# Ledger of designs, part 38: VHH binders against F-actin-capping protein subunit alpha

Target 1, 308 residues: F-actin-capping protein subunit alpha, of Arabidopsis thaliana (Mouse-ear cress) (o82631)
Amino acid sequence: MADEEDELLETELSYDQKKEIAKWFFLNAPAGEINYVAKDLKAVLSDEEVYNEAAMEAFPVYNKTHMICLEMPSGAGDVIVSSYSEINENEYLDPRTAQVAIVDHVKQICTKVRPANDEELPSLYIEEYRYALDAEIQRYVSESYPKGMSAVNCVKGKDNEGPGSDFELVVIITAMRLSPQNFCNGSWRSVWNIDFQDESQVLDIKGKLQVGAHYFEEGNVELDAKKDFQDSTIFQSADDCAIAIANIIRHHETEYLASLEVAYSKLPDNTFKDLRRKLPVTRTLFPWQNTLQFSLTREVEKELGLGK
Key: E = the ipSAE of ESMFold2; O = the ipSAE of OpenDDE; V2 = 0.75 times the mean of E and O plus 0.25 times the DockQ between their complexes.

## First folded at step 21 (VHH; framework vhh_8h63_2)

Design fa3 (from l1 with I105L; at its last look DockQ between E and O 0.50; V2 from the best seeds 0.00; counts 0 for: pae E 2.5 > 2)
Fold by ESMFold2, look of step 21:
Structure fa3 (fold): chain B 308 residues (1-308), chain A 124 residues (1-124)
Amino acid sequence: as target 1 above (308 residues)
Amino acid sequence: ELQLVESGGGLVQAGGSLTVSCAASGFTFSSYAMGWSRQAPGKERELVATITSGGDTNYADTVKGRFTISRDNAKNTLYLQMNSLKPEDTAMYYCAASSPLWRILEQGREYDYWGQGTQVTVSG
């Protein structure tokens, strides 16, 4: 009778219902773990077409949301996949090299590159600001995020030929670490929108920071901490703006990391016993998709005074 | 460019003492957790001493009471004072650095950067 009830429920799930469930699992994969989710889904889904369609729809969204980094062919460096670098669904601009990466989202690879068209690149005036900022951000990231990646894109006003109109640059900083030996995967993502306001001669700076961690020693614990920032500085030369912006970003990100460390020290010991273990244990002990146990993100946000 | 340069290694007789140093550059030294690791021929790398940005220290059981880790943030230098040296302490000693983010998230278990090492050889 249990078999008959299971068969009835299974036959009542439509193709589209199965696809939406599979997409849900893909889109909720922890940072850096979508391919493990894919392997498990392929093993449990009998219908290859359901799997293929779910993956084709979910991976582009996942990749842009997580701002994944893909190596470009022939040693051209890396490209960050994001909505800020998107030319179309499968093409992403690397403004540092003026190349466009052609991406296979499901395989998470860059298959080809092509030179960017002039219309895809900012004007010389905007590029002066973008280039100077990119240099200062790369310096900051190299000092602060091991194997961290960054990009600076122009998202508004790229055709400005000089003073007289607003433009907007976006700074992306991402860093990822998979540490199976420590049963922890961690991620950092920050996005800084810098609105260069011509009339007021100020820069309006908004940051969105996200720290993710997935701990999978004896159960599953996920951290998903988010923080927003607002700041401003005066509109100066490209070089002076770059220095001021990078200093503002460094200040806020450093302060946030210090506050996260304080919040960790205040959490109850029993909440994080597995997070404080010094000795490694087997990798196969834990379900990697279970988020039911305890909301680490909610506890950290409470200690930091964020949100709820 | 982040760089860790070890020095002070050499040949020491059993029972002797030696201090190795690590000069650090290219990052905000005071904010990083630091450590010393060693690797003997044919053995895997072993983390022997760590020190947080706030000065909290931890030691492997094999070196407790004999080794002392310290840091000088004004000089961007990490030290390991090794006393009562034994032949089994013979190894290449590596300086290690862990960024604030990964130190928090990995609970100090892994390090992001390693130096090229300095050889310590204990005879007897």
Scores: ipSAE 0.377, ipTM 0.643, lowest interface PAE 2.5, mean pLDDT 82
Fold by OpenDDE, look of step 21:
Structure fa3 (fold): chain B 308 residues (1-308), chain A 124 residues (1-124)
Amino acid sequence: as target 1 above (308 residues)
Amino acid sequence: ELQLVESGGGLVQAGGSLTVSCAASGFTFSSYAMGWSRQAPGKERELVATITSGGDTNYADTVKGRFTISRDNAKNTLYLQMNSLKPEDTAMYYCAASSPLWRILEQGREYDYWGQGTQVTVSG
């Protein structure tokens, strides 16, 4: 009775399957941790072509979604990589300095900077509103988010030379805190779309907020909280609009943070204890990189079927 | 720019009292959790008192019953009333601020901003 050891031919994952899995890992990397994922994937994936292709496809999406901030060369300032600042797939506008950053997404660096052309900039009329709003938002962000960054982009009606037509400004706010020594990383992202409606003389304001946290001491815990807001105010002068908008944003974001604080405080003792256990108890220098890599490597190996 | 400026430190005899203050600027004071830390020579910095944006207070065991932390949001000022001072209380006292966002995420374990400190010396 020849025990036909059914050699379960472990069907090797196809190129496309490997690529999709790799992309998934990149896209789902916690804020600020995509490079750790990249390192692990590179180590686990035996195919450099698959890795490169996955990275090329995933990093742009990740970078824009997470609104990463990049330093422009020669002290030109910082640019937020976002769909709202995007001129094309590799060029992003900093409206504050009227410069365009050329971005290598996979390396997450700004390789070059050029002046924005007139067609890429809003009209003087729109710039007045944009500038005023930017000033108020910068002040707000500095007061509320340590090391936070913001930008105000015109996404519609940039060629409007005066009243009579609608235009849209978008406020983007991003703040990250990387504390690997404490085994936690956190991020804040908010996007506020302001539709300036000339006919109705109303500003329609829509906000999307996202708070993320990754705790990786003795485990992997992710927090992902999202909230949407809607508000409105009257169409006024550039300065008055700026103040009104900033106050609306401040109000909603502050309330949201307060609500989160309450929610966390009301967590059952057991849940909180469990979270606390997973939160850094001691500021002792732990080789966090090794632990994080180890965990991610195992997950990647598991998903790729490469586990020995 | 966010600033924390401590004041009120000095020399005091054992058993005496002293109040240190922290003037805050450049951030929304009322939304921040505040705290006092101290560092004695050759010792690690230790948190001695905290106060939430809501006014809830917490104290280290070493100062409990002797120290009182309070805040005046209208004045953007943090206070630490120290009573029954001991030589062991001799240290540089630092004002600290924690942003709402990071306080939530880090469970209040870290502060975002620190002052330059004010020296408190208790003579035995």
Scores: ipSAE 0.426, ipTM 0.735, lowest interface PAE 1.3, mean pLDDT 86
ESMFold2 (binder alone), look of step 21: mean pLDDT 80; pTM 0.801

Design fa4 (from g5 with A35G Y58N; at its last look DockQ between E and O 0.48; V2 from the best seeds 0.60)
Fold by ESMFold2, look of step 21:
Structure fa4 (fold): chain B 308 residues (1-308), chain A 125 residues (1-125)
Amino acid sequence: as target 1 above (308 residues)
Amino acid sequence: ELQLVESGGGLVQAGGSLTVSCAASGFTFSTYAMGWSRQAPGKERELVATITSGGDTNYADTVKGRFTISRDNAKNTLYLQMNSLKPEDTAMYYCAASSPLWRILEQGRSEYDYWGQGTQVTVSG
């Protein structure tokens, strides 16, 4: 009897309606959990073509939004998939090695690499700044985010051969920890745009941070906190700019971490203890007002009308 | 580069006392949660004592009341004062550090990210 009801429900929804619902679940997967969503969705959806098309459309967006890190072949290190490193839909620049990673988004793998061509790389003038900043950011990340990843990309003005025009570098910092044994998955993603302004001789610095956490012992609690930053410094040599920018980033991010700790300390005493021990837990509001409670299995079944 | 260097281990008579230290560098010591773990031959590593950036402490039941963890942020140094030592306390003692982000998000239950090379404590019967 269940087979007939499932079949009728599938014929009552259009192909496009099912696809858009599936895409919604993919795109709303917590950081690091899209493949769990994929497994559950594949098991619940009987139409393989709807699943495949939804995945093909959702994974590229998810991967860039979450700035996933993919290991490049032959131990060449990792590439960060982002809109800032994007050459085209399936190709992403690793500026540190001057290679372009060819990516299969649905499988979330880097299948091969090729050398970047000259048009895909910044001028030697800008590379001096990019390289110096990359070194300082790597140092900061190694001190602050275990197994964290970073990249520095030139996103505007890459053809400048010397002073006279503005250019823009973007710093990406990402770290993720999946801790199923503690029923907690967490992520840190920050993006810093540095606008090197030739006329004013000022660096305009804007940061965006997104911290995520998914707590899933019994019931689901999701943190999705965002913070914007603004700062500036003087346009100097490549080395001095790199030091100044890294210090600004470190300052803002460490201040934010301190505020996050305060916010967590204001949660009810037993919230996370009970969650981790499979006891009934308090589901109180977080101070960030960005929390979305989510039960993957129940939400998928509700949206598709497939039972409890 | 982050570095944790333990010292102060040695041979101690049962019932005696010993202090081990851990010198830290390469990160902002005051923001990291710190801890001591130990591992005896043939046994699993055991987290013995922890101290948050704010100074809050926690202890394994096997050492509660006998061991005291403390930190000196001005010297970037972590301490473990061990009193009333028992032969069961014989182990390699490791200093450990946990990054602020994961410590906060996992509420002190996170795995420690950095470990020292250890200092041997041997308690004779």
Scores: ipSAE 0.541, ipTM 0.725, lowest interface PAE 1.3, mean pLDDT 83
Fold by OpenDDE, look of step 21:
Order: sequence, then C-alpha cells, then structure tokens
Structure fa4 (fold): chain B 308 residues (1-308), chain A 125 residues (1-125)
Amino acid sequence: as target 1 above (308 residues)
Amino acid sequence: ELQLVESGGGLVQAGGSLTVSCAASGFTFSTYAMGWSRQAPGKERELVATITSGGDTNYADTVKGRFTISRDNAKNTLYLQMNSLKPEDTAMYYCAASSPLWRILEQGRSEYDYWGQGTQVTVSG
C-alpha cells in the first residue's frame, strides 16, 4: 500500500500574487484598523518590497474611502482626506481654513501645511454659499455626532463669479468610535452632493450614508449598512439654502439611524455569526482579531503561502 | 459642547421624596437615550434608571417601584422622582446620555458616553 505522499507542491506565490493579497488586506481593513493589518502583514511578509508597494498603493485608497481625519501641523486644524478634498494625490484642501495639507498616506499624517492659492479656492460668490452651508453643517454635526467632523467642498463651478451657472457643493461627515478595549470599532460616513441649478432654480440633493462596525471579541463580525437618499429644495439665498440643506440632511440621517437601531436590536446572536468576511483566495472565514493576535497572523501567513 | 447639569439634590429624611433634574444642552436631546447612575462612597457606580428616546424605561431592582425616570424633550430636561427614600439611596447621582450612533456601533458594550458633574442626595435615617 504505497503511501503516495501527495507532495502537495506548495506552489510559492509569485511576487504579484503576494502583492495583490496584501493590498486586499489593506483595502478591506475595518475602519481604524489598517495599522493593525499593516503590523501583521509586515510580520508575515518576508519581502519588504512587496509590503511597501502594497502599502503605497492601498493606503491612499483606504484613507480617502474611509475619509480619515488628520491633524495639520502647528494647530492649523484638521483635514478630512477625501476624493472631494483632493487637489492631487498627496494634497488635500481644508476649505474652512483655506489651507492645503500635504499627506503621507502610509504614515497617515499631515507632514506640511500651506495656504491655498486663489485657483484652489472657490470664487467669492460660491464661498458665500459654501460658508453658510458649512456653518449649519458644523452645528448639526456637533449636536448629532460626538467627535464628528465635517467639511463642505466645492467640486464644480468654483470659478462662477455670480448667478447664471450651476455649481456643486459636497458635504462630507465622518464620525468614528474606536473602542478596542471593548473589542469593537465603528464608523459613520455620509456624503451629500448638492447640485445648485441656476436655470431651474432647484437644488438637487443626493446622499450616501454608510455605517460600519467591527466586533472581534469572539470572532470576526462586521456590520456594514449603506443607504442612498435623494431630495430637493428651492434655490434661495446662501443662508436659506444652508438651513434648508442642513434640515434635509438632519431629517434623513436621523431617520436612518433610528431605523438601524431598531433593526440591530432585533438581530439574533446567530445573525452576527453570518456577518463574517470571507477571504478572497480560500473563501474561508477570516478570524479578524485585535492587533497582534496569533490567529490573524496565521491566517495572513496561510493566505500568503508563508505559513510553516 | 455637550453639557449635562444635575440639580435638586439635598438632605431628606428616610421615607421622604426628592426629585432630581438634569438640564441638557449642546446636543439633540430628543434622539439620545438618557439615564441616571449613582455612586455611594466606597462603592462602584450603579445604573439606577434608563429611558430610551422612545420613552421606554428600565430600573434597577433596588429602586424599582420607588423611582421614576422621565424626560421633557421640549425643555431638554431629564428627571428622576425618588419616593420612599432609604439611607442606602445616599449617593452622588449622575445624569448620563448616549448618542444614537454610539448605541448602534457599540451594541450595548458601553452604556453611556456623557456624564454630568452629579448632584448629592443624602438620606438620613
């Protein structure tokens, strides 16, 4: 009975395969946990080049998607890293303070800050609307989202010097709750696009909301809820528009949160077990654990074919 | 800035009644879950009563039937009516608030996020 030692030819993953797997782990890290993933990947990847390339490619995407907030140097304030605030791959505008943050994405820090130039800022006409809206949104966020951050960016028509042309403002709101001691992290993100239509004298408002939570005490459980909204209001003065828009946002977000609270309260314990992420390669459930847990390292090693 | 300010504490005889209040500001009061906790000297903080944004109430066994929690959203005020007070009820009473978002994200892992400075209730036996 020849014990055919099936020499499972442990096919060593190629450089590209390792890189893609590493990128996947970075990109799919829960909110606030990318650095934990980074630590684990660094520990298991024997190739620093693969790690660095993967990080360089993934972190910018992750940072913008998760709308991370960074502190600018010398007390200049905070900036939200987002595609809506992006000037270029490493520079992000804080329209409130008219400053541009230079960002190291991999380190997730603002390394420098500079004044925005005139070309990077909206016209005085647009700024009036932006400013008014920003004020109302700040008030709303402070009242609704503890430690929440917001920004209002002009994404279209920034050079409009007066009525007669369309322009678009984007409201971004981000709030995070990091509680690793309780084995949970969560985040709120909302993006509201406001299209100011001059000809029709209508504001078209579109919202995208996302709530995410990761629980990792007894396993890898992720809640991911998304919802889109559409609404409209009349084009009025800057102040009136600001109030109207803020009220619309408040209404939809408040209702959505209430609905989620009800929905989650009814979730049986077993439902949480079904919310586990599958690994891309093996389609196995990834036991996402807190930083430095042996289990995550093992799974990463396994996926990368580095496990002994 | 979110603020919770308790008032109404004082000295009361055993068997007496007292109402403490909490004035809330800096947040949308009507959407928050609220509660009262108390801490006696040398003891751990204890949750006494809770009220949801919808008005559902819950009480600790030690105060059930004696205490009533209520809220006035128009006044941004939380109340705790305490009847049949006992010396064991002597404690600093704290108002607490929990945001809708945090309740969703934490799923009961944390009870409350914001606390007031407290009001002292002393029951003399």
Scores: ipSAE 0.750, ipTM 0.883, lowest interface PAE 0.7, mean pLDDT 88
ESMFold2 (binder alone), look of step 21: mean pLDDT 80; pTM 0.790

Design fa5 (from l1 with S31T Q107M E110D; at its last look DockQ between E and O 0.58; V2 from the best seeds 0.63)
Fold by OpenDDE, look of step 21:
Structure fa5 (fold): chain B 308 residues (1-308), chain A 124 residues (1-124)
Amino acid sequence: as target 1 above (308 residues)
Amino acid sequence: ELQLVESGGGLVQAGGSLTVSCAASGFTFSTYAMGWSRQAPGKERELVATITSGGDTNYADTVKGRFTISRDNAKNTLYLQMNSLKPEDTAMYYCAASSPLWRIIEMGRDYDYWGQGTQVTVSG
């Protein structure tokens, strides 16, 4: 009775399957940790073509979603990579300095910078409102978010040379806290769309806020909190609008953060203790890179069916 | 730029009292959690008192009942009233600030900003 050892032909994942899995890992990497994922994937996939293709597809999406900030060459300043600053797939506008950054998404660097052309910039009329708002937002961000960055982009009506037509400005705010010594990384992202309506003389304001945190001491815990807001104010002078908008943003963001703090304080003692147990009690320098990499490697291997 | 400037330190006799202050600027003081830490020569820095944005206070066991932390949001100033001082209280005292966002992310474990410190010396 020849025991037909059913050689369960471990069906090797197809190229497309590997690629999709790799993309998933890239896209779901915590804020500031995509390069760790990249390192692990490169080691595990053992297919450079799959890796490169997955990276090329995922990194642009990741970078824009996470609104990463890149330094432009020659001290030209910083640019926030976002769909709201995007001129094309590799070029992003810094409206504050009127410069365009050429971005290598996979390397997450600005390779070149050029002056923006007139067609890429808002009209003088719009710039007045944009500039005023930018100034107020910068002040707010500096006072509220340590090492936070912000930008104000015109996304509609940039060619309006005066009153009579609608236009839209977008405020983007990003802040990251990298604390590997505490085995946690976190991020803040907020996007505020301001629709300047000329006919109604109203500003329609919509906000999307997101707080993310990754705790990776002896585990993998992610916090992802999101909230949407809607508000409005009257259409006034550029300066008055700027002040009003900034106050609205300040109000909602401050309230949201306060609410989160309360929510955390109300967590059951056991839950809180459990969360704390996963966080370092002392600020001891630990080779966190190795630990994190090891954890990610195991997850990648598991998903790819490559688990030794 | 965010700044914390401590003042009020000095020499005091054992059993005496002293109040140190911290002037804050460059951030929304009222939304930040504040604290005092101290570092004695050859010892690690220790947190001695904290106050939340809501006014809740916490103290280290070594100073509980003797020290009082308070804040004046209108003046952007943090205070530490120290009574019944002991030679063991001799240290550089530092003002600390924690942003709302980082408190959430780090579960209140770290402070974001520190001052230059003010020296308190208790003679006994």
Scores: ipSAE 0.670, ipTM 0.844, lowest interface PAE 0.7, mean pLDDT 88
Fold by ESMFold2, look of step 21:
Structure fa5 (fold): chain B 308 residues (1-308), chain A 124 residues (1-124)
Amino acid sequence: as target 1 above (308 residues)
Amino acid sequence: ELQLVESGGGLVQAGGSLTVSCAASGFTFSTYAMGWSRQAPGKERELVATITSGGDTNYADTVKGRFTISRDNAKNTLYLQMNSLKPEDTAMYYCAASSPLWRIIEMGRDYDYWGQGTQVTVSG
């Protein structure tokens, strides 16, 4: 099959085609590795404008999807960049400190902070629940995820002044470790949507867990494991809800990690269905040059109608 | 916040016994894998004994049969019982902990937390 590709002439790609290919590489970078992809793309893309536009379009999506943590200036702590904390494209609420972080997505830094407006913050009623939950989640995360980060945001019903209407809180838990000395990068992300239902007096709890790992010592092996959970509890006081929710989260995440450990103990047997096929043996973090060249050749074939 | 505090070190004569302890706080002890390492003067740190969250143990050949690692999850405490001590067992002994997530992902290659150590000196 190499013969077919060797016979095809590469056609010049348009500005927009190059940009979309670059964006694809950015958006598919493993957790914590987008800047390695950026460095490699700069080296290959001679057109700086294509690179700049692709980066400006991709980094905001990547940062929100991976829920990256950025240090806020002047000791205000960290903010999690997510769709749940988004005020606008470049501004993200930290509900714990009532600060709004102003973010440069491409540089991945928080350049400034400002106090949140009253209208950007939840009501006192909602804040009672958000604050109590945030405290219990911080306790859980500090015990379970070394250098883990968390946030609790209100995403629906923030202006409720009391009982009578539903509201929704979202718990984010993130942990990431870049370990180049061990040729391994890993990440954990969990998002828990808690729907406080007024009529039924029940909390509907949905969790989405995602574990990423990239191994590059004797090859290029990538894990992207996802798991969904559903649970419920009764609608109680703010403090009692916080305890119950945190216990539910701890139970499910602990149980999932136990199951993942069992699967990893069978690694020589290749028991993970989500573990991608080991790529050719190489110590490079991202074989972008071979991948990019190969992808461009295939796109040219598609444009010429030679590949189907 | 998170702490591993070793204690029980001291001076002991060759052939004697000593138990060192590690008090853990600030993490869910029962889910962590634990271990003891030691470092003698001028030498590199050596893993001595490990114990999984489920209680499975492993030992370095140099201490097998003489040392016993154990854990008390109710008291968040790790122990190393050392018998038939030799002068070559003289070292600073360190408690180590490995979280479930990173233990899995890093395949046991690294530990998340280390204590400050307790000195064990064997004379004779």
Scores: ipSAE 0.616, ipTM 0.797, lowest interface PAE 1.2, mean pLDDT 83
ESMFold2 (binder alone), look of step 21: mean pLDDT 81; pTM 0.808

Design fa6 (from l1 with W102T I105T; at its last look DockQ between E and O 0.24; V2 from the best seeds 0.00; counts 0 for: pae E 20.6 > 2)
Fold by OpenDDE, look of step 21:
Structure fa6 (fold): chain B 308 residues (1-308), chain A 124 residues (1-124)
Amino acid sequence: as target 1 above (308 residues)
Amino acid sequence: ELQLVESGGGLVQAGGSLTVSCAASGFTFSSYAMGWSRQAPGKERELVATITSGGDTNYADTVKGRFTISRDNAKNTLYLQMNSLKPEDTAMYYCAASSPLTRITEQGREYDYWGQGTQVTVSG
């Protein structure tokens, strides 16, 4: 009775399959953890070519999606890597300082900085509105996100030299606190598109907010919350628009944070009981008790530097 | 491969009792939170009962006091004892598993794996 050794034909994954799997892991890495994933993938993937190609394809997408902040050389400031600041695949505009950062996506560094040319910058007319808005947003972010970064980019109508045409500004806000030593990371990302409509004399405001927290000691606890907003205000002077927009953003973001706290406070107690983990630094159990459901939000806030 | 296989479904008269079971394989059963969901025709799937790895249970308001969820870790089996059954309880009942690596949302714990389901029909 010949024991047919079912040669489980270990169907070797094709090059393309390996690449796609690797890309998936990169793209789905939690905020601030792509380099951890990279290390793991290097260990698992026996093919350096596959790894390199996957990284080259995934890191740019990841970096823009997560709106990572990079320090520009020689003290030139910071730049937010985003589709809204993108000049091309490797160059990103800091509109505040009128500089362009050259980015190595895989290394996640700014390698060079150059001045923006006139064609890359908004007109004087648009800059008045952009500048005013940027000032108000910086004020807001400094108050609400101590470690946050913001930028205001013109994405449409940058060549408008005066009234009579529509233009669009985008506010991007990113805040991240990385505490790998505590096995926890928090992230805040918001994007606000402001459509300045000249004919109707209305500003159409659309916001997208994403809040994330990841605890990964001896397990995985991940918060991933998203919310969309819509609002409007009257087209006024640059300064008045800036104030109105900032107030709208502040209102929606503040309310959303409050709603998160309430929502998580109502979660069943037993949902968190099995997910209790000791915090490495304090050697204390993460408080997953009912009274502490507020604590998850608090911890997220803490990690984001919110509320203090 | 992780597998969840439900059994025990059938036809029962209103006021009757029925126990459905879920046989789990391919994972460390004792480490997973488990649950039962049901889906009636034309309705959305709803979570009915949950049990944590530690044995803490939770029930939907519609079944509270009538249904009991339990687990036998030695047998890798999940149970749902259903008493005082009503026609409204007619549904496909699904076993669900939540990994220790599960995601937490404002809606609560997510379940990562589901069985094929077992049909429960209550005749009025």
Scores: ipSAE 0.005, ipTM 0.253, lowest interface PAE 11.0, mean pLDDT 84
Fold by ESMFold2, look of step 21:
Structure fa6 (fold): chain B 308 residues (1-308), chain A 124 residues (1-124)
Amino acid sequence: as target 1 above (308 residues)
Amino acid sequence: ELQLVESGGGLVQAGGSLTVSCAASGFTFSSYAMGWSRQAPGKERELVATITSGGDTNYADTVKGRFTISRDNAKNTLYLQMNSLKPEDTAMYYCAASSPLTRITEQGREYDYWGQGTQVTVSG
């Protein structure tokens, strides 16, 4: 049985081997499922020190990789944990509120907040661009993601006092759908790097999107789709840049969602088509649309040329 | 260390039957998805049968109805019962294992571990 095998495995492996194995399981947990893995590891590992060390090392990496959202105390809103918002191991900037969230990675909570220092914030010049973009991205996300979260961080050139030097903003969009009763979890993570190039007067835009689904009714079916994007636009006012960037992001993400739905339904291997039919009858397809829900009225307006 | 050791291969006449088995060690067998692949001379390796940790099976069209994959979690053993064998089934048969945490890509479930194989030869 599992109890005897678990005890034997612990005695036959070194402390470091057990820790490396535990960390591997944590870091490979599906989106939103690291605590299920933690529960299983506690049942298998008898050595509390191995478990604690593995968790303390793995959770920070997992949380940043998955860009988890944590509610800040005092009604300050949410912070996204990412490498782009990281001040140090346990502190993450929320540029929208100019607060720094102090995070307990293993518990996955924000324990307190402090005001950001001036050195942690961009200059007024950069902030005009960051703020304008943040506003347009929030509008896009509210229209397109039922439970989406977004942030805009400055990652290069934050101290620029005006035109003359390049700077870079990063847009993060994340959405999670956890549906244990339907045995299906889904996630969307997009990161858009916008390089504002002074000499060329061009914005170079690079996007990386990762979309996941995990079906676990009798079996273990996991999908992980990744896509890179390239685009550009002209360097304009802060407001005009924000509108152009948001339109570019909306276009690419809408097109990719449509492509993903086609790819899932047309996989060349009958195994995926067969797995879809074995899911609960109300869930024969992963509901990408419900996770990401794009505005149909804006889609119609864009097709007719009524929007900007 | 994960190990997969196949056995039970041999020579059989067309229309005959043969069972190959795979003894597994070094991992929690009941949690892994398992499969059988085959590779004939000059051909690419082909997954012919798979079985999930929950017991769901899938077969390639070329063997469906003739081959049966099964597992005995108490013995940590995977089986492939091959009936109505044809000369075209002649191949090296490999046991494959996929971690319970393995991602499903657009190309399907990845199998991380493979055995050395056992030869099945069908004479016409």
Scores: ipSAE 0.000, ipTM 0.103, lowest interface PAE 20.6, mean pLDDT 77
ESMFold2 (binder alone), look of step 21: mean pLDDT 83; pTM 0.817

